Miniprotein binders against q9rrp1. Designs and how they scored, part 16

Target 1, 274 residues: q9rrp1
Amino acid sequence: MASLNSALRTAQHVRTATRGALLWGYEQKLAREVKANGKLPRHLGLILDGNRRFARAAGLQREMGHSFGADKAHEVLQWCLELGIPSATIWVLSTDNGSREPAELAHILSLLEREARQLAVDPRIHANRVRVRAIGQHDNFPPQVLAALNNLEESTAGYEGMRLNIAVGYGGREEIVDAVQSYLRTQAAQGATLEQAAENLTPDAIGAHLYAADQPDPDFIIRTSGEIRLSGFMLWQSVYSEYYFCDVYWPGFRRVDFLRALRDFQGRDRRFGK

## First folded at step 10 (miniprotein)

Design ea5
Fold by ESMFold2-Fast, scan of step 10:
Structure ea5 (fold): chain B 274 residues (1-274), chain A 81 residues (1-81)
Amino acid sequence: as target 1 above (274 residues)
Amino acid sequence: SPDEIQKKLETLERALQDIEKALNQAGDPELEKLLRKAFELLRKLLELKKEGDPEIEKRIEKLARKLWELLLKILELQREE
């Protein structure tokens, strides 16, 4: 049994006019329901999965899949701004690149540089006062990529509107290790011994040293491509998050998919006034 | 009555052809209008299906398939932009 969204993406959909009518009505109904409810995620996590599979299914090169994925991220940012979602973290590039060909990784890094420069001058970013930060391990990135990310972060640092985190070179276990290291360096700077640092260590102390510690933990995480796992995304912060798994590939993620996910989130928090 | 239903189907067929022609030169605002017209046409076809005539049902199913192809094209055009 395929979803209505899956049905729209194959030649088989051509024979089901009733499903087309239902999808149109469904999207309009979803938009009304989401706006009427008014409850939004405080911090939305997005795991942007399926760029390569989308390209393969469409008979395109992998590089085109990543470019379409970047375009989709811009569309979803616009939907977040229109609804007034306060914070979002998008997972663009993990720390584990072992399965990627060197040419593909080089393309992704070039695309990241281009997108960072584009966002830094994007009127939507400045008009909506969006604060953009890159989170993750960046030690091995080319200098021009780091410069582009730093420029984007600096040019938006004073904004108090939406918070947007771009997770690049990001892994949850690496984030926890970085947090512990940051905690230990802070303790050492205050003259604490190793034993005192151990006694002072609490879950809240680790939380205070995570990449986006000044923002609420993500309360809703969406993953595309149908894989039912988080792969370490915001591993420490997501322990109480609600999860939504969508079977479409990220470049094929439509407004109806986004609205359906938000309605699902709204239903989990409040049902019949409960 | 069968002649009246036949004339209604001919009117819906012409409406579908008009949407197809308009689609060839449509920008984003026009695509939204065409999507709404296509949806309304689909609704009218589904209303006629309730009449229960087997030959009319075959014709409605053919029109519905063509309209579905058109809806898919409109949605794909909106995605490409």
Scores: ipSAE 0.000, ipTM 0.121, lowest interface PAE 18.2, mean pLDDT 77

Design ea6
Fold by ESMFold2-Fast, scan of step 10:
Structure ea6 (fold): chain B 274 residues (1-274), chain A 81 residues (1-81)
Amino acid sequence: as target 1 above (274 residues)
Amino acid sequence: SPDEIQKKLETLERALQDIEKALNQAGDPELEKLLRKAWELLFKLAELKKEGDPEIEKRIEKLARKLYELLLKIQELQREE
C-alpha cells in the first residue's frame, strides 16, 4: 500500500496547485510569517477527529476514511519536521470503543500494524532521528499489532531529533489511574506502607508516572472536526495548554490549516499558571 | 452558492468520466497519473460544502462511490508483485 500513500501525497500537492496562485501565495505568506515569528509549540497535541464523518460526507466506507487519516498523519509529520517542532502526540485510538463495530476496530488495528511496520523502515524517521513511542493501554491488542509497535519503538529508542507519541488505546482517565498504580508499585518496591505512600503522594509524583513523563507537557493542542472539547486527551498534562479547534475533518486538514493554527498559537500570550 | 456547487459537481462528474475512458487504454506510466487525478477528484469532492439539498447530497454520494470503485480498479491494475 505504499504506492497508495505516495499517490495520496502527490494528489494533495496537485490539488493545492490546481487552486492556483491565490492559495499557494497565501500558504507561502503564512509559512514565512510562522518561520519569521519563530515561536513553535514545544509539544504539539493532535486529536485526529473526523475520519468517519469524512467517509460519510464523501459517501465512502469507514475503512477508507481511516486510510486517508493515516496518509494525512504522514503529511502532518512532514510539516512538523520541516518546521522543527520537537515533540508531537497524535491521538489515533481511544480506550472507549463502544460505538465502533468489531469489524471497524479490527480494520483500525490492522491499519495501525501496517503503518507501524512501514514507519519502522521509513528513511524519513531515521534521517531525522525521530523517536516513536506508542502510549496507552495495549493488553487487549492482537499479538501482531503489539509486535509491530514494539519493533517501531525499539528501532527508534536511541533517537533524540524529534519525539513522536502515538496515543493508541489511550484515555486520559486511564492514564491517571495507570500513573497512580505505577506510583504505588514504586513505593511498595521501596518498602513503604500504604500510609507512607499516601503521605508521599504529590501532583509531581503523579506527573512523573504519566506516559511521556520525560517530555514537556503539550503547550498547543489541535482538534479537527469542529468539536470544541478535548475528550480527556492528555487530561493531566493539558492544564496550561492552548487549544485550537478546526472545523475540517482530519483527512481534509491542509497545510494552510496547519500554518493558520500555528499563527494563531504565536499570537497568544501563554503563562505556565504562575 | 447552489449554482456554484452544481457547476463544481458537474465538472467533477465529467472529470471522473474522462479518467474512466483513459483507464481502458492506460499503460503503467498513465496509471500513476490517473490514480493521482482520481485522488484529486476525491479531495475536491470532500471539500464540497453541503447546503441541505437532498439531490446534491445524493449526487455527491454517488460520485464518491464511483471514485472509490475507480481507485480500487487502478490499484488492481498497478499490482505487479
Scores: ipSAE 0.000, ipTM 0.172, lowest interface PAE 15.2, mean pLDDT 79

Design ea7
Fold by ESMFold2-Fast, scan of step 10:
Structure ea7 (fold): chain B 274 residues (1-274), chain A 81 residues (1-81)
Amino acid sequence: as target 1 above (274 residues)
Amino acid sequence: SPDEIQKKLETLERALQDIEKALNQAGDPELEKLLRKAWELMRKLWELKKEGDPEIEKRIEKLARKLYELEYKILELQREE
């Protein structure tokens, strides 16, 4: 109950924070500092946490929290494009759906279909040549959701600008299993025995078979909601990532919060010297 | 008391209806004022929730949902412009 006013106040400030005199001045200074430093994540990981808790704290249906979360994802994509961040992976839906009611899961999948269809025709995606891919395990998704995700990937597959990965049905352990299976299938296609495949296996071989293998490993990961854990997000790739944990719920994540996280990232790089 | 809480809820319900009516006639300069009014109502509603009562709590929850949807709609209208 105590977080209700805080969450709603933060959500209200999402659209007005940069218009408030003091917040606008601070945001402008912070944006200039981040741009002047020039060091940006090569691959930004985003763990979107707090949609459900935001809605619950506000006494609202969970659907509203997820819709606000989708809106926030569009805002953050715009901020990434403005700064020139080359790659981002956003974690939207995990493989673990045990705690979700069937109605909530159905709504999330419906929202995902709608968002995928909207992104496929979004002028920002095409003007900035953003390649969008859905990563994860999708075997049990409704066919209309798969069709929307496949259309989004196909319509952007030729782009060489920003890389955007939407992690849906995603789990780090499942990704590693998928990578090993992919590696073994490649070895089998080349006529290798199990013993030869074992001898040929290296960390780089596993890395080559991960979902976003054509991109650098994430060097910076942001998680909202104050949870201080990765929950398996990009488990293999994140071994040397810098982490930033923000205590706001995802729908309340402001541009100043984003810029503070980037400034923190830049400070860490500087602290280790030239 | 329950009677005092009910009277306060009735006042907040009327204020919400006033904001909804004003929104139908609002131009861009008025949207910001309506947003602030919606937030002030949410704050008053949150303070009222501290008193507790299962029947009253359901009414508070209903009002909170309407206020949040109203705030969301105002913010969306501001973005479309």
Scores: ipSAE 0.000, ipTM 0.118, lowest interface PAE 17.9, mean pLDDT 77

Design fa0
Fold by ESMFold2-Fast, scan of step 10:
Structure fa0 (fold): chain B 274 residues (1-274), chain A 102 residues (1-102)
Amino acid sequence: as target 1 above (274 residues)
Amino acid sequence: SPEELKELREALQKLLEAVERLKETGDPELERQLRLVALLLKYIARALEEAGSPELKLALRALEWAARLLKELKREGNPEIQRALEEILRALKQLAEAIEKS
């Protein structure tokens, strides 16, 4: 019986090693296919969903879920830089915080301040000339949070490499309202009446006044957590985007998941594009 | 002291490297748990760097959770993995005691 138990342990070890080798080979194959294809998103949107559920599923406090989510965002930024993706927008905090406990919101804002300060001095940002911009409505943020975000944006404003937008206090409907207000102020500065401004309004005029108007519209959007909706993310710009929905929670999002999403994007172009 | 915290951070970094190596075991569930343990250890390392009462409380809780996860992985039944996890668990216990005394 001891020999049987030994054989079963050996079989378990072999199965474990075999699965690891297969996963490694699969990731290498995906990376080669993605690079060989060469077609990358011009602007990648990321909806970072599942931090709380990740923490709860692991038996951990919610605060740790948000910290793990921030760690994952740094890993994914590195993957984007390695592949040469030109623009990315990550959605980290919406305008709707009604369901959040006040202590959790305070923690998220504190984490945002610390992450913004760290990113501003990150050698990776400066070596790759990454231009970082915080998009959204920030008027109600604590002064120290706003100062950290402004410093990050100002210290990278001259960079012409990858463009990274951090969507905080962001909502798609609010972005459209802000775009309309910006458009109207531009028309007013040119001496237009409200009637003339109304006659001059076009979809392109709204597009020109969106937060990241100097960048192409997102052509690919990934959402984690299995929710099959955009929740207003880049509502105006995403009309022609391809969408990918991944079942894993954001802190559990792996390089193989990222590569699989990109290969899916590339396959869609070949199946339904010219 | 600052010198004691430096030694603690260096010891923690060595443990993070050991856990990262275990992620390549090939079992998806074991790999998932080991990735979670590595994330907790990275969280603890950063909390020690920033030194504050709230961060220290969270670091101690993260150590407790990492110890629980490693104990669960020790039950895997693979003797090689169990031995490695026993060594890491002993080191984490010593680190937790050192942090509490600092």
Scores: ipSAE 0.011, ipTM 0.496, lowest interface PAE 8.7, mean pLDDT 80

Design fa1
Fold by ESMFold2-Fast, scan of step 10:
Structure fa1 (fold): chain B 274 residues (1-274), chain A 102 residues (1-102)
Amino acid sequence: as target 1 above (274 residues)
Amino acid sequence: SPEELKELREALQKLLEAVERLKETGDPELERMLRLVALLLKYIARALEEAGSPELKLALRALEWAARFLKELKREGNPEIQRALEEILRALKQLAEAIEKS
């Protein structure tokens, strides 16, 4: 198989140059099809997976992969704005950091701080009236990171254009627990007993207390890296979402990959709710 | 110094613009490498914003990798692409020297 694999690798290498023009034409065809169809996700979920593996595959430091991922997030935000996607949630950092080195986590948080500051003054954010919110559990973040996230939220709070949620320190189970706690505090403030609160608890009551309760549930979720699972992303809200799993690593995610995912979503319109 | 930092940022911005121009070559492998070079240049820009940052060591390593990729691309033959890559490599050398002096 080694000889066959070597021959296949050579053939792929030789064919590389001839695919550029074909891919460009294909991307233009996809863009026309997506725009002609007109149906877009009301709320797009993005699980940004593969930053470390992208860096490793390129022979680079793992920490650089997160910077590459941030650059890709800016490109994808631009594509969302160009198409008019009304809401997006991007999953940047989970609550589960057990496999991360302390230095890597510190680097991710430092990068998050810088990206939040840059977004707060980004002309695209203000020209398009994008409301940006950080969702998740942030109590253990460094004060300067919290300040940057709060400034970004406050500077965009009045906007009614696109809605962008940055999920950091986010976990689906933790969100549900936070929602239940919020619900119980609301009930207590209204003088309800524990029995009354239990009787008043409904799925809608939990939904009303989730982090982005004022937005529609995600109808389409894309995960990169080829992992076929959601890992708790928007666990409560994703019950009726369509899912798309792309095999590329997040920093390598191309506009053609994005358009292909959207076309796939548009094809599912006929099956949703059956 | 503020003057040196300004010159570094201007050189980096010119490099990014040159790389973005070349990404439309129609060669997928060349485009992949140019995207990687653009990512490395953005990383360097980010590291330069933070004086005394540990990221400065990674920025020098990123410059080395960008130079290696661009040297390989220069050998791929198109004369217009070769001229643009030579200008990018020249600017990278100037940027590396300026970072080392800082």
Scores: ipSAE 0.012, ipTM 0.454, lowest interface PAE 8.7, mean pLDDT 78

Design fa2
Fold by ESMFold2-Fast, scan of step 10:
Structure fa2 (fold): chain B 274 residues (1-274), chain A 102 residues (1-102)
Amino acid sequence: as target 1 above (274 residues)
Amino acid sequence: SPEELKELREALQKLLEAVERLKETGDPELERELRLVARLLKYIARALEEAGSPELKLALRALEWAARLLKELKREGNPEIQRALEEILRALKQLAEAIEKS
């Protein structure tokens, strides 16, 4: 039995050490390639898909999957800061919650409140001058969640280092409708008739009234979970975006996966001499 | 059987030789990573020599692990290196199937 236990321990140590060393070496090579190329997304979109499937695969409660997903979002924010990506939008909660149980939705909102309060006092946010803003429709959120999001926005409003948008209660069609309504209210405030407002409407006018209009459109969007669609994420702004679809679930998204996606983005430009 | 064990050892020796040839690619990072794979394959060879039923299952899991690592390396290399790694992966899969059926 001692001989068997020795063999099992040795095999486990070899597997763990070999995996860690190989992944580290590959990750370092990718990081050097990405940094040497120097081209980074001006605005990175992230669709954080797969929390529920990750939890199921691991035999865990769905709530644990969302917590691990939040932890991963913090790791990815750190990677963005390290590389100097100037803007990122992360899609946390859509307007379409029809398949979610009320208890799960309540847990997601509670988690969002906790994360917003934690970010508001996070030294990384303040040291790197990260401006955080929640985008979407929030009217039906619990007051304590709204208070946490508003506090985070207000405490970072003067920052100019990085822009971080948290898309929560977000849908692309709803964003476009909100933009048109905002445009019409602006025209009405200027005394325009409905006909004048219609004549003044341009794509640029709609663009100026989108949630993150002060930022460039996303030039690169990553979705996890293997689903090859955007599901309306930044529907108006994503017309010229490059898309990357990763088959891992969001909580399992590794730095090597992130760097591989960025290298792929960089390769697309070089392919055509851009 | 002793003859089956001899055949498995010979197959692993050929895989080790293929990995060792590939690690002499002149890329220091790839060479380092392939050295780790070579060490793992040498461990698998030793485990197969000592194998009863439980040790054979452990060796099979280690082979599956080596195949996974080589798949990651294949995504990194140039086309010639990728073809060589793909051939090694195919040989590892055949060896794993032979162990399962023995």
Scores: ipSAE 0.000, ipTM 0.101, lowest interface PAE 20.2, mean pLDDT 76

Design fa3
Fold by ESMFold2-Fast, scan of step 10:
Structure fa3 (fold): chain B 274 residues (1-274), chain A 102 residues (1-102)
Amino acid sequence: as target 1 above (274 residues)
Amino acid sequence: SPEELKELREALQKLLEAVERLKETGDPELERQLRLVALLLKYIARLLEEAGSPELKLALRLLEWAARLLKELKREGNPEIQRALEEILRALKQLAEAIEKS
């Protein structure tokens, strides 16, 4: 560690002495531009894609790719906190697991349990008053995984700082179906007939019954791995979102990639320099 | 320094070109494995272009994985290909040492 810290300090001093064309200077230039503009997403969506391909490229088991993906999620959470992004939703695990081997799924769920337990006691979460919620369909999860997610949610439920949603067992179509079911149960509890419930159904009514209904719709969504599609991520809420597609696999997503995406977002309202 | 980082990027580009030449040999197993190594080397090149502290650590880890893949490939193929893989492995170790120093 001492040799690396010394090299990093030397690189830092060299960067300060040169024009922003240096390797370190480009990231600092982007950070300055993003901070000077000041416009941030109100709700940032992140589709964490490429863990499996990253591991395959390295000749490693998928388990390693998911572990690196988890490490990257912690780094990106830190970047969000540093900039003051008020809400983020990260998509970790889809409802569609048909292509996954049972052993891989078991490893992902075991990793999820470990990460949820670690996050529940993470000083960053409590110091920044981050409210963490797991969204999706969890009925088929092992009891210990569900317990870890519930503990994380309960331990942060009173926080009014950053909102962090972990989308796990999540699918956009399933969310819409769950919202409709929730709406219909609410109507039934109020004594409405099926016809009355149908007449009372509006887009706002569905919106009120989505998983993160207490938060604004995502205004910016980033997907890694070069896939130019949302795959149903926040299907109802994302209809007016700005999208950014990055070619890197999630574990290879760098701070400069993050800052470049934010600078791109800031430019999309055609009001540069605010 | 800027000069040292430029030299590291140039060395990495030469390694990528060497790997791409070997991919064209027509050996399906060698082509497949070298394609994976080339993908890792492309990531390292991108990290070095815009590197920070976390990017440098990731680059070193990716170099370790590329070296492991190349070491396994040395167990197969003809002697000429094996010698080329040994030279690439040596160059990757030198690059890893240079990045660690800078």
Scores: ipSAE 0.000, ipTM 0.134, lowest interface PAE 18.8, mean pLDDT 77

Design fa4
Fold by ESMFold2-Fast, scan of step 10:
Formats: sequence, C-alpha cells, structure tokens
Structure fa4 (fold): chain B 274 residues (1-274), chain A 102 residues (1-102)
Amino acid sequence: as target 1 above (274 residues)
Amino acid sequence: SPEELKELREALQKLLEAVERLKETGDPELERLLRLVAFLLKWIARALEQAGSPELKLALRALEWAARLLKELKREGNPEIQRALEEILRALKQLAEAIEKS
C-alpha cells in the first residue's frame, strides 16, 4: 500500500545524505588546500551583512537575525583560531543607524552587552590568549553596555595571542576624525603650535592614532550579502586590502564559504606603490 | 546525547502537527501567523538533526520567537482557538526547558 510514496520519501533522504557527504568532502579538500598553501591574512576584516535579510528570507522576526548573526560570529572566531589568523576586525554596529527602528537598536545593544559579558568569561578567549578590544564611538551607549565592553577589554588586555577588534558605533570617517584629534592632543602635550602640528602631520602620523594602530592594516576584507562596497569600513587602513564579496547572508555563512574566500586570497598578487 | 535529541525531535514533530491542524481556521491573518510558526518549528527540527551547542542555542531562540507569536494570537476572541493555542504554548515551554537541560 502506497509503496510509491514510501520509495519517494526514501529517495529524498538518500539524496539529502549524499549532498551532505559531498559538501563535507569538498570542505575537507578546501581546508587541506588552504593549510598546504600556508598564506593567511595578517589582519582579516569582516563586514557582517545580511542579518535582517536572512531573517526575512527565513520568515523570522528581525531581532532573531541579529541573534543568529552573533552565533555565526562565534563560529567564525573559532575557524580563525583553528587556522591561526593573528588579527581580525568584525563590524557589528555602524555610526549610521538611520534605517533602524528604536526597538531594533535597543535589541542590538542588549545583545552586545550579553555577548561582551559572555566573551569575558569564555574559555576559548582565555585559553587562546585572545585580546579583545571594542573600537568606535561609545559615549552614547547605555552605562551597562559600556561597563560590559570595558570589562571585556580589561580582562583580556594582557593577552598576546590573537587580536580581535569588535567595531561597534564604528564609522571610517569618525575614526579618521578621532585619529586627527588624538594626533593634535599629542602635539599640544609636546608644546607644538598649531602651525608646527600641521607641518608634522603625515599619513604615518594619522595611522599611528587610528583605533587599532598596534596591529597591521587589514590585508583581506570579506563582506557578506552580495553588496559590493565597503561602506567606510577601515577607510584609512584598507587602501591596499584585497576584497572578497560573498553573496550569502552572514548567519548563513558556512565554513566552506570561509575556506573558499581564503583560497581566493591565497591566489592573489599584491603590490605596494609599484 | 542522541537519545535525548530523538525525544526532542519527536516532541517537536507533535507540536508541528498540532499547529498545522489549526492553520485551517478560516481566519486569513491567523492562518498567516500559524504558517510562520509552522515554518519556525520545521527549521528547529532541521537544526536539532544537526545538533551541536551552536544549533541548540539557535533552536532555543527560535522557540522563544514562536512562543511570542502564539501569545499575540491569544489576544483573539475565539475561546476554542485560544485554548488550543494555550496548550501549544505550554508544550513549547516544556520543549524549551528540555532542550536547555540537554
């Protein structure tokens, strides 16, 4: 009875299992190729895009997309640690929140507080000696969010392993303005006049006052969601970066997508000033 | 644990069947919201099949969102539908607690 329906159900299960096995084999081949090549980004930039679109495509509320995005960030951090990528900057919240509903922004900030508190006690962070720093403009954040970010920074400040920057309230133009202000304060402390400060200003001087100045410039930047733009991400530091644009939404970003991006990076030539 | 995961999948499948029975109520807005809940439950079922700690955390959050949607439906003035939705909410709460303990 109804043997055709039973056969069709079995065939669907076999096809699903076969696709999974093939994907796993392809991922393992990519991992071997990436490891054999040995060239890794010195500083990986990640523009986490598509949380809202992922939620919409899945028929979920917008706030759930941000939670899935946070979980994906933890997975990608693990992949970075496994490969030995020495520095990464992830862009989680821009200075430009014009398109966000107040409730969505409140949810993102609440999620940020929770994630910061969890990272501060995460065994992976301490075992791998990951130094975590929040970069951006934070003066208008709720006090409990600032406290969580400060605690995370202080509890990891002595670590010399992987460098992880969490860009929150971050904009490239604002970073450059902050760098110039920092430079001018340093010059003033040394007794320089405004004219002397202007004469002493160089690109290297600005570079020295950027948020993550103690780290190399990002040499590889990945953006998800298929948007082919950087939106000001690390605007000053990215002038010689290689860019990779992936068409999946951030919560759907798979290890195979990550490895494919790295293999692409490994195949690229890079020239400075000719 | 594989045995605990099997029990969770079976409980989730029974919940999905209950939600799908309510989808044909003759109220287009209620049907639309129940379709959204059914979609979430099907996604959770797939996540539980591939369960590691990240997938379990995602499943817990998806269950919380399904519960919120069903609470919104409880504001409707139909006592029979409200009673059925309350039973589904109770079962979702029990499932979330069971997942949290695994």
Scores: ipSAE 0.000, ipTM 0.172, lowest interface PAE 16.8, mean pLDDT 77

Design fa5
Fold by ESMFold2-Fast, scan of step 10:
Structure fa5 (fold): chain B 274 residues (1-274), chain A 102 residues (1-102)
Amino acid sequence: as target 1 above (274 residues)
Amino acid sequence: SPEELKELREALQKLLEAVERLKETGDPELERLLRWVARALKQIARLLEEAGSPELERALLLLELAARALKWLKREGNPEIQRALEEILRALKQLAEAIEKS
């Protein structure tokens, strides 16, 4: 009897250890496949969705979900650097805050200030020559938040490695309106009439006045939380992007999920306007 | 082995005791996070007793989430709290490695 119980117990532990090794091996296999293929997004868009729902599911306050989301953003930045992805835009805070309580918004802005200050002194940023920019509408942000974002941008402005855009106070419609306003102000400064400005307006003119006009359009966009929509993210630039929708909440997004998304991207027939 | 599981349970109990001590910090956010970590550690103890692939995988996920929560708490400005959190993070990493190897 004792020897039978011992054998069954040994089989249980061997089975558990074997499954753990197989899961680890699967992630390593995915990493090798992604690297062997060599096709990476030139500009990766990330819609960081599900912080609030992650917190609710875990029995935590909403504020904790945002903190876990920030930690996950740091992990994903590291994965991008390891693979050599040249540009990424992460959507942290939209222009539409109607569903957020003032206390939650204040917390998100305080977290943003802290994360911006942390990134400005992060050895990974400087060692990898990452140029960080905050894109969006910032006029109504607290002065200390603006100071932290400006300091981060200024301290990395000379870098030509990876390009990282942090979309805060960002909305695609607002970006297009800002681009049009920028275009019209440029025309006015050159003495153009409204009629002349209208005649000179082209898609390229709008493109030239978008927030990240000096970077390629995103060719791959990942959204977490299972929502199958872009919600206006990089609305003008994403017309030919490939989209990947992952069911996990952003703070639960794992390296295996990231690698699986990239392998999916590598298998797609990406056609430019065809 | 049964002896390895006993050692893991004892290490987990010591971690639970350390987390409970940190709950008395007077910071409502820190106390809320530490309460969540303590609940996760108690759930891990239960899952280790039930022993099986899905239960063990769930325990590893909870350990990862607890480690992430404690890394967030390291942003707290108190040096004594930061040192205690570093010790707990090290112990959680060692526990996760021991579970994966067994």
Scores: ipSAE 0.000, ipTM 0.374, lowest interface PAE 11.5, mean pLDDT 80

Design fa6
Fold by ESMFold2-Fast, scan of step 10:
Structure fa6 (fold): chain B 274 residues (1-274), chain A 102 residues (1-102)
Amino acid sequence: as target 1 above (274 residues)
Amino acid sequence: SPEELKELREALQKLLEAVERLKETGDPELERELRRVALLLKLIARALEWAGSPELKWALRALEQAARLLKELKREGNPEIQRALEEILRALKQLAEAIEKS
């Protein structure tokens, strides 16, 4: 009986090793396919969902989930740099914090400050000439958080390699309102009446006043955690985006998951290039 | 994905039917079909597990147990073969339930 149990356990270990080898081979095959195809998103959107659920599922405190989420963002940035994706926007913190405890929000903002300071001195950022901007509404952020975000943005402002937007205090409807206000102030500065400003308003005029107006609209958006919605992410810019919804929680998002999403994008472009 | 889940459900249904036929006939060719379909389910389950669902990870474990039982099928006498087929059927039914809930 003990001999049979030992044999069954050995067979299970052999199958586990075989599974690992298949996964590794599959990831390498996916990487070769993605690189051979050569078509990449010009602007990749990432909705980083599932940090709290990851922590809960693993029996960990919520704070660890957010920290693991930050680590994953660094890994995904590296994958983007390796493939040569020219622009990415990551959604870290929304404007709608009604469901968050004040202590959790304070922790997220503290983590954001720490991560912004880390990115500002990250050799990958400077070696690859990554221009980092924080987009969103920041008026109510603690001064030290604003200082860290401003320092990150200022230290990378001259770079032209990759564009990385960190969406914090971000909401799509709020972005549209900010764009309209920016448009109206520009019109007023040019001496336009309210009636003239109304007549001059076009979709392109709104687009020109969005937070990342100097970048192309996102052509591919990935959301983790299996939720099949955008929750207002880049609401104006995402009208013609391709969407990919991945069941994994953000901290569990693997390179193979990333490569599968890109291969799927490449297939859609070939099929829906009309 | 919907396509991968559909393929998994179809492969699972074929495996369930094949197990029931093997219990009645003892056909070696049908055993070969069982092993082939179990391998296909394993590959599909791995692809879905890479999508990260907890239910699909559980389903992958159930499929691995079924594959282990199939491997031991030739080593066991008639009463143990019958029990192994029953255990495989139980694991496959658990997998079907997990897929329905995912």
Scores: ipSAE 0.000, ipTM 0.089, lowest interface PAE 24.0, mean pLDDT 75

